# Ledger of designs, part 7: VH-VL binders against q9h9l3

Target 1, 176 residues: q9h9l3
Amino acid sequence: PRKMVAIDCEMVGTGPKGHVSSLARCSIVNYNGDVLYDEYILPPCHIVDYRTRWSGIRKQHMVNATPFKIARGQILKILTGKIVVGHAIHNDFKALQYFHPKSLTRDTSHIPPLNRKADCPENATMSLKHLTKKLLNRDIQVGKSGHSSVEDAQATMELYKLVEVEWEEHLARNPP
Below, E stands for the ipSAE of ESMFold2; O stands for the ipSAE of OpenDDE; V2 stands for 0.75 times the mean of E and O plus 0.25 times the DockQ between their complexes.

## First folded at step 28 (VH-VL; framework fv_reozalimab_arm2)

Design t28 (at its last look DockQ between E and O 0.04; V2 from the best seeds 0.00; counts 0 for: pae E 18.5 > 2, placed apart)
Fold by OpenDDE, look of step 28:
Structure t28 (fold): chain C 176 residues (1-176), chain A 121 residues (1-121), chain B 110 residues (1-110)
Amino acid sequence: as target 1 above (176 residues)
Amino acid sequence: QVQLVQSGAEVKKPGSSVKVSCKASGGTFSDYAISWVRQAPGQGLEWMGGIIPIFGTANYAQKFQGRVTITADKSTSTAYMELSSLRSEDTAVYYCAREEGYSDWYGMDVWGQGTTVTVSS
Amino acid sequence: QSVLTQPPSASGTPGQRVTISCSGSSSNIGSNYVNWYQQLPGTAPKLLIYDNDQRPSGVPDRFSGSKSGTSASLAISGLQSEDEADYYCAAWDSSLSGVVFGGGIKLTVL
């Protein structure tokens, strides 16, 4: 069986008005929640908006941050051949300028059994925070310091584990 | 020295499909991204899509989505680009190009010699 | 028509300094590295500049690149006859999730 990892990325705003989302942090955890990767990443262009209240990224974090291209290589090496779990993971892949094979991707924002377990509409897109609270009785993304990508990645993995058997069986019968 | 060698010229009828190959030699294959870029006569360069062989998944330009298929065979270090539903506007030279994908991106630093595809009735 | 905008042509005399422009948007040049390609007549493109201002091995230092905001520029100093070619700028576009090219500039050495 393939190894499974969970990924979460934080983005900052670049471009003239900070409207472009650029990768600024990436966290990857294994099936047990152990951190495999957690780095601040330096975008190729000047950061206009740190989006700190959401991203948790501050200017000081960009000191000695890993250049984007280097980080991207490191991250892709980790993801190679693995099942990648994430929440609204298309945003992470977009920021990475990379898209993992769909057959090896698991998006917890689009898993009907997970929503059902949380007493949510199966076809609704629920937030990671909401699902984590409902199913894990844990509060994430609290406070004013922004998100923790490690915490979010861990929560994402734990959520997926709740429906892993059912969902993997479903995917086996209905390959993307 | 790394080289990309492409398949030969193609002459196709409208509505048919063409599959161009790009074989890499003299270096690694899986760790790089292979992009496909075409150039119509007297026109500029146009990115069609790309693939990272080790992942096996391809990205496509929106313009070609659904009509182009990019694949890679790691065992033979060969990338493929198949374009279907050919039309006269698809007449162009098609290039494959390599770009560093796993560490430092240095642009498309190695290019194939190009494959001329002519679509005519 | 091209996502990145380049003047269609430029010219210079031998020894002259020529500047080739490339204009984009926040989603491409404004947030990603710019590469430049040289295409001699009848040949495949060649990487000339990568990451805004870096030269691959074998590219003379009379070629230089720069970027500011949503625009990039390729400068050729000491123009030589062999520099007559088409020049393309390129960048990843974050909104399109793909590489975009400029329309290309035909540089004539008079």
Scores: ipSAE 0.323, ipTM 0.790, lowest interface PAE 2.6, mean pLDDT 92
Fold by ESMFold2, look of step 28:
Formats: C-alpha cells, structure tokens, sequence
Structure t28 (fold): chain C 176 residues (1-176), chain A 121 residues (1-121), chain B 110 residues (1-110)
C-alpha cells in the first residue's frame, strides 16, 4: 500500500510590498501524526513582511533556518512516491515551486464528503480551523505564536482519515 | 517602562467568585498580550489563560474552561480575570503578565506584583 | 503533575557552571520555543531566557539557554550566591492550546 503524509507550510511576505508568499516553515507528518520533517526555511529573497501573527515566523527563526534550496530538496525526497494530504495544498506546492502528481494529492479544502460531514455546502472552501473545530472538536491556530504547521499538518491528516475510505474508493472509480 | 499593577488581596468563601484587575501603564495596550498565571503556596506556576486585546478573544487552559473569564478594557488599559465556583485549592497568588507585542512574542517579560486570593470557610 | 519535567532541585558552588534541564514532548518543546523564568523567594517570576536562547536586556551573559529535540537546558556559568532561586521552563503546548510550565527547580548555591 502507498504511504501517506500530510504537509503544511507557513509563508512570509517577499517581493514588492511583501505581497509574494515565500516558504518559511514546512512540517510533514506521517499517517499516525508523527513528525517526519519540521524546519524553518530561509527564503532566497529579502523578507519584507514576516506575517508573524499568522505565520508564527520571527526574524530570530531565520538566523538558523535551512536555505530554501536545501530544504526543498529534503522535502521533495520525503514527498516523492507518496500520497500527500494538505489543506489548500496548491499554496504549499506553489511555495515549494513543485507540482505533485494530482493522482497522489489530497486536498481537505476540496473534498465534498468532508464538507458534508461538517454540514457545509459540498463545493464550499472551508478553513482548516473551521473543519477541525466542527469535525474533531479541537481548536487549532490558537495562542501567541501564530499558526503551528505541525499542529495544522496533524489536523489535516485526521480530517482526511474521516473520509479516507469513501474518498479513496471515489478516486479509484474516477481517476483524476 | 511598562508596569502592571494588580488589585489587592481577596478573602473569599467556597462557591463564590473573584475578579482580579491588572492595569497596564506605558506603551499601547492593544500591543500587549496579557496572561494570567497562578501559584499555590509552595507550589509551581500554572497558566490559566490569556487575552490579546486587539482581538478581544481569550484563550483558557483546559483545567479552567467554564470557570474563568478573561476580559480587557482598552479605554482603561485594564485586563480582568474572574474565577468562579471557588474551592480551597484555588488559594494562590494570581499574577498577570504581558508579552511585549502580539506579532513578536517574547514570553512574559513584565509581571504584576501578584494578588493573593484566599478561599476559606 | 506539571506537563514539563524538571528535577526538583540542583546545587552548585560559587564560580561553577550548573545546567538545569527541562523535558517535554513534541507538542510543546519539540514544536515551540522555550522560555525560562527565575523566581526569587517572595517575588514575581522574572523572564530570564526567551525563544530558547535569547536574553532580555539586563540578564547577564553567564545565563544561556539551549534546546535539543524535546528537551531544553539552562546553563549558569560563574555561579553566584544571588542565583539561588527557583527556575521554571515554559513553552506553548499545541495539543493543550496553552502555556505549560515545568514544576520548577530549586537551585541552591553552597
């Protein structure tokens, strides 16, 4: 059986007026929620806006951060050949400058059965925080340090497990 | 410099409530995050919860959910902690503490003097 | 018991280096930054170290912090009699959605 991981990334603002999102932290967990990777990552360009209240990234984190090129190589080696679960995962892949095979990608922001369980419109894009509260009875993205990509990746994997059997059967019948 | 001044000592009966105030001076109050930490006699520190005044929503330690209410009044630069259904084990010194800013968290860098709450029949 | 584990006491003699430990889990120290607090008898705690290894203004450089995996350490070099106090580690715990403290270490300077 093909192994599954969940990924979540935190981004900072680069480029003009800090509007470009660049990777500054990435966390990867296995099916059981054990941390396989969790690193602060130094973007290749100047950070204009740390976005700390959401990202949890501060300038001190960048002093010992892994350079983007090295971190990207490490991350892609972990992702290769695996089913990768994420929430709005296109943003994570964009920040990694990478496109994972669609047949091996699971996006909890776009799974109709998951929305149905949350009593939400099947085609709506729901936040990870909202789905986690409704379906797992847990609060995430709380506290004084911004979002935790470890916490978010773990929540994402648990959400996928709620619909895993149904959704994997659906995808087998309807290959993307 | 930022200073936190807490309300005075309280003696309460079991089953009652206590409301402790924490007035901040210096800096902009909305830039603060205010936490409440208690310490029973001879015991360690225990986080109760906190509030970020710019957002107005408090976080609570699981042990205290349902018994504690933390609020902030921006016009008076004052945070409040109310603990209900008091028991003898709630006898402690209650501290408020701030973090310098919500986007650059540095731990609890300024502490109030503490408020002794005694719960006795 | 406290979520973070600290030995209850430690001791040293003036001029020596002592190391104070703190053990946690992946949901707190492993994922989040560690702060250290010093508490003299009868006083409020004082921030000694933030973000694992940073010193606030006014804290002597003989205090240093470090973190490895799910454990953190506070080192005090050139131990002085005024260092006799209780020391607490603290971190955000993502599973509990709150700050967790160690039980405190009473440091005695002999």
Amino acid sequence: as target 1 above (176 residues)
Amino acid sequence: QVQLVQSGAEVKKPGSSVKVSCKASGGTFSDYAISWVRQAPGQGLEWMGGIIPIFGTANYAQKFQGRVTITADKSTSTAYMELSSLRSEDTAVYYCAREEGYSDWYGMDVWGQGTTVTVSS
Amino acid sequence: QSVLTQPPSASGTPGQRVTISCSGSSSNIGSNYVNWYQQLPGTAPKLLIYDNDQRPSGVPDRFSGSKSGTSASLAISGLQSEDEADYYCAAWDSSLSGVVFGGGIKLTVL
Scores: ipSAE 0.000, ipTM 0.450, lowest interface PAE 18.5, mean pLDDT 85
ESMFold2 (binder alone), look of step 28: mean pLDDT 89; pTM 0.930

## First folded at step 29 (VH-VL; framework fv_reozalimab_arm2; also named t31)

Design t29 (at its last read DockQ between E and O 0.56; V2 from the best seeds 0.00; counts 0 for: pae O 2.8 > 2)
Fold by OpenDDE, last read:
Structure t29 (fold): chain C 176 residues (1-176), chain A 121 residues (1-121), chain B 110 residues (1-110)
Amino acid sequence: as target 1 above (176 residues)
Amino acid sequence: QVQLVQSGAEVKKPGSSVKVSCKASGGTFSDYAISWVRQAPGQGLEWMGGIIPIFGTANYAQKFQGRVTITADKSTSTAYMELSSLRSEDTAVYYCARVEGYSDWYGMDVWGQGTTVTVSS
Amino acid sequence: QSVLTQPPSASGTPGQRVTISCSGSSSNIGSNYVNWYQQLPGTAPKLLIYDNDQRPSGVPDRFSGSKSGTSASLAISGLQSEDEADYYCAAWDSSLSGVVFGGGIKLTVL
């Protein structure tokens, strides 16, 4: 079987009103939670809103940030051939302007067995924070300094591991 | 020197389909994406879609979704664009172009010579 | 009717500096790289500028690109007769999930 990695991205606001989400940080961890990639990324356009309280991104982080296109290349090389795990991962892919093959994608925000295990409605979209607290008894995204994409990626991978066997069997019988 | 060589001109009737090929040489086919762009006579450029051969994934402009199919054969380093339900408005020169970085929407740095497709009754 | 807006034509005399504009929106130029293409009469387009302001190999430095907000600009210094061509701007549009082009500008060298 292919190796798994988990990805989480932080985004800043771009465009005239800062309503467009642009990639500003990306973290990738392997199956064991080891960090494979963690870089601040410079968007290809002017940042209007750093969204610091959520993203954790500050202006200082952009001083030596990796240009988007370069970072994207680095990230895609890591993701190539992997099963990519994420939470609400469509947002990450959108910001990355790259969509991994659906058959190799796992979104922990859309895994009914995971929600069931957390005593949540199977068809509900639960936050990573909630699932992590409920199933891993761990608090993430705490404080006012913004999220840690490494922490979030690690939590995402650990959550998926709880239902990996069941879900992979399900996908084998019901390919996307 | 990387080159893209496209198939020859096509004359088609309305309602039929056309399949244009684009063969790459002088480079590694798996290291880039192939985009398709067309240009009607006297008009501007129009993006149709693209494919990333290494992933086998293609995406399409909304205008052509359901009517265009883009594929790639890594063994022959050839990309294909098939357009169905042809109409007179599809008369154009069709170009394939290379894009690096596993993206079909970055800069297209190598272009094919173009394939003229004429749709007429 | 093109998503990106360009004036239909421009002109200049040899040696002049000409600027070609391209206007878009937050979902394309405002958030994504802009590329410029030159198309000589009867030929396939050629990449002239990529990633807003980068020149591919073989493109002289008298060509330059810039971007600000939702607008991009191509500048041609020391205009030459061989610069007579159509010029297109392009960018990815996140809302349309596709590449969008300007309508193209026909540049005439007088």
Scores: ipSAE 0.243, ipTM 0.743, lowest interface PAE 2.8, mean pLDDT 92
Fold by ESMFold2, last read:
Structure t29 (fold): chain C 176 residues (1-176), chain A 121 residues (1-121), chain B 110 residues (1-110)
Amino acid sequence: as target 1 above (176 residues)
Amino acid sequence: QVQLVQSGAEVKKPGSSVKVSCKASGGTFSDYAISWVRQAPGQGLEWMGGIIPIFGTANYAQKFQGRVTITADKSTSTAYMELSSLRSEDTAVYYCARVEGYSDWYGMDVWGQGTTVTVSS
Amino acid sequence: QSVLTQPPSASGTPGQRVTISCSGSSSNIGSNYVNWYQQLPGTAPKLLIYDNDQRPSGVPDRFSGSKSGTSASLAISGLQSEDEADYYCAAWDSSLSGVVFGGGIKLTVL
């Protein structure tokens, strides 16, 4: 019945110098924070930079990872017809080689009411870590082991719920 | 064998729009993507965008964002590409193509016959 | 011009092997799968190779693909007169968020 999910992705460096961001993990949670999808994903080319400090991705994770094209199909099937919530979500869609309809997309990095609740400048781009600490009293992305996309997706959904009523009304009056 | 059958050739004036149809003749749409590719006379191939008909979600090449609209009608198994604000450089053959499944936009394994659009004043 | 670079033409004699190159960048060939298309005169393109080196059903095994770094190659062995066509490489480009093609190479069978 609930038509909303949250997504978070972790990227690794590909291309000869490791500068291209390629999808290596994706997690999707429902409105209640239950995990609907959580897979390590094998990019279509060699990983040059695992970016482990940020991504949490290590070589062993790739041994049984789902090939990109298969994972993409699985992920898109889950997203279809749903409101998709993310943080800086354009980067996630870019890595998926797919852009969800703007009318069904919610980006917690660009919601002015959420920034106001956090006592942050209304139009500033705030990190997920900062908003989560300020509004949920929770530290995420701690230590040197990298981010957890499950943890990040769950935090993103919780943050959106704080402004959901106001923001959904705003979007109904101001369609993208 | 799945076939894609496109609408007939069109002659258009600059500033107008064209809408090309692409009918899947092997039955109802399945879970695959339809990409649109054009080819100007004597030139190479250019991807315009695509749609996953069962999702109704279209994605567009940056060059065409704002001028192209890609849609699908599942009940008739027909995809559409509409290009607006036509210019002479839009004179081309326009192809629709199937990507089996929807794992990417460019594994185009079945192609329509092409639709010639000529933009001339 | 085209995002991916191909020589404008190539030629070979029946029975020989021809290799067709395609050059790209880190954002396309260097990080994404490469596909190849054959276009016979007056016809729509046909998928010849997908995912760098895979052949669709019905494509003869004399066609093969490979990829190294930011470059890809299509090899045609046992060249036949029916192979005279234009050949295009294609890849996703992560910076443009779209499909990019080579300019095409006209293969002539002498």
Scores: ipSAE 0.741, ipTM 0.898, lowest interface PAE 1.4, mean pLDDT 92
ESMFold2, look of step 29: ipSAE 0.597; ipTM 0.866
ESMFold2 (binder alone), look of step 29: mean pLDDT 90; pTM 0.933
OpenDDE, look of step 29: ipSAE 0.154; ipTM 0.721
ESMFold2, last read: ipSAE 0.608, 0.627; ipTM 0.867, 0.876
ESMFold2 (binder alone), last read: mean pLDDT 91, 91, 91; pTM 0.939, 0.939, 0.939
OpenDDE, last read: ipSAE 0.221, 0.078; ipTM 0.738, 0.700

## First folded at step 30 (VH-VL; framework fv_reozalimab_arm2)

Design t30 (at its last look DockQ between E and O 0.73; V2 from the best seeds 0.00; counts 0 for: pae E 8.6 > 2)
Fold by ESMFold2, look of step 30:
Structure t30 (fold): chain C 176 residues (1-176), chain A 121 residues (1-121), chain B 110 residues (1-110)
Amino acid sequence: as target 1 above (176 residues)
Amino acid sequence: QVQLVQSGAEVKKPGSSVKVSCKASGGTFSDYAISWVRQAPGQGLEWMGGIIPIFGTANYAQKFQGRVTITADKSTSTAYMELSSLRSEDTAVYYCARVEGYSDWYGMDVWGQGTTVTVSS
Amino acid sequence: QSVLTQPPSASGTPGQRVTISCSGSSSNIGYNYVNWYQQLPGTAPKLLIYDNDQRPSGVPDRFSGSKSGTSASLAISGLQSEDEADYYCAAWDSSLSGVVFGGGIKLTVL
């Protein structure tokens, strides 16, 4: 009965030599895959490397982007009280400078039943692209224009649905 | 306008615990993060951790992990910081401070008056 | 030792412009917003500058902040005797996942 959302973020390079990953786009979808939030976000520091090949972020996207502090507040309000699903979600929370309660966090990169369905080792960290191809028969992140955080968040939600009943029961018996 | 009022000064023995309260008035308490910052005599400011009450989960500075517990009671608009296994070097003024919105710990725009904790050997 | 580095003291005369520095790293000042706090003797700190260069309501416009690379500066123009205080820079540190402060700088108005 508790509402569930999926989140995905895209990062750019900041700091010396562009080695720091800074949030530049965030997308949130509901259980049905409807977009609740999708904004380009301006980091509080100079962007050294847009990482466009993977991030899909270009200089023109930053022209009217929402400043990080404002975007973070908007995002956290949406996440409030919800089960949040993501893929390697610790990276998304790190980029948001935020920690969601473990009991309300679901990470599709670390769900053994999901790996089993994909014929992958139970404890392996599998890419979103790989799981989506194997389990949903869809190709995501195609082309050379970078990832779409909306597409990735939607795929993440659909993957979780495949194991939702089993995994929610497991977590109820084995609280984090 | 938000005000933060802290509990009174404490004198403690080494090995004991102290629990400092921080009562907020004004605004919606769940829309704030509450940070805890201490200042030893003649020293600078040191962040201990904080809580976003709407989430109920606290973040702790690595130095204090395992010794500090930060909680909030939304019904009374009160945050608490408990420091256990007290040592003489824990003698300090302990402040609570509000961070507006969910902007996490950065802009501490309202400060409590401070609570002096003295740990005598 | 503080993660952010500030000189221990600075001084100026009334009417002067004084610049107070703060040095950090890519994981704190380089990536994150910088805030500045003023602490008068025997009182709690007060937010003076937030988000690198923004002034809260009630802070005179002679206080200004700036950031360049991994360094931040607080400038006080038209120095007044009431500006004698300790000043702290602060930022979130992404590698430590916490707030870090400078060691504080005592500003003396001569």
Scores: ipSAE 0.019, ipTM 0.628, lowest interface PAE 8.6, mean pLDDT 87
Fold by OpenDDE, look of step 30:
Structure t30 (fold): chain C 176 residues (1-176), chain A 121 residues (1-121), chain B 110 residues (1-110)
Amino acid sequence: as target 1 above (176 residues)
Amino acid sequence: QVQLVQSGAEVKKPGSSVKVSCKASGGTFSDYAISWVRQAPGQGLEWMGGIIPIFGTANYAQKFQGRVTITADKSTSTAYMELSSLRSEDTAVYYCARVEGYSDWYGMDVWGQGTTVTVSS
Amino acid sequence: QSVLTQPPSASGTPGQRVTISCSGSSSNIGYNYVNWYQQLPGTAPKLLIYDNDQRPSGVPDRFSGSKSGTSASLAISGLQSEDEADYYCAAWDSSLSGVVFGGGIKLTVL
């Protein structure tokens, strides 16, 4: 359990018309939900769209934001040797421009037992918000002020814990 | 002073495989990534892939996916690049290079001396 | 063939200022840091500039890098005979998930 962390990232739009998703915040929590990392991150290029409604990121957050290069190193250092839990985590890794070993990755958006527990189709991709409401009876990502990556990371970890034993056994029998 | 020391020159037949080693002398891989770059005679530099030894994660250029395997042994501070199904076009000098900061996407600040691989019938 | 585009050759006389260009796209130079490498004849490449405009230890300040938009430039002031080499720009490409190089430019000191 101490070797397990959950990660959630917020992205802003960069590049032409803001279509490139660039890391602007990253939160990492441990098995107990304690925050190990939570930083605003400055993309290496101009931000075209802060996507504030979803990301919660505003221009003021970038004034003292950690440069992407530095943040990347800090984050990866935390992830080393850990089982990394996330929701649709490929997006987070893409934004980080890093991919954790598959064998050490847990994506709550692709865990059939979790969906089954939530009375959802096993092979469907459900939102973190939906699963959290169904299984934890908790509302996350409420309002229009943007998401909290810490809240999302914590929710992700708690969701995984619901199926941890079953899923870990499954993975042991069926290594990715 | 960190140095990267590569294995010696190789002469291979088409269809065979070659495995080049890159050992870090005077340092470890703990805070670095290792990239592999080749250069055909009279040609430019071509990135093949990289590995972050501490994570064991490797990235490959699309051109070489399925044909190249990059590995690392942390205990010996040695990285390896294996290229299979060799062709004459694979004749080149192969370099390993160190990249700082748990990434293979930033500047390569230390380079090996290069390994000449010749593929000929 | 190279993802990043460089002129194949450039030349200058000793003491002259020369500029080497490197053009890319939003997925590489536009988004990511640009690095420059110098390769002397018969030697391994050497990191000359990193993170667009930073000089590693040992690199004289007559070498400078800059980036604007999807293009990067390496400037060499006070050109010396020892600067005769091949120069490569490089960047991570986010779309390809890999490092891309320019084709390299051969700089001749006349």
Scores: ipSAE 0.068, ipTM 0.694, lowest interface PAE 4.2, mean pLDDT 92
ESMFold2 (binder alone), look of step 30: mean pLDDT 90; pTM 0.933

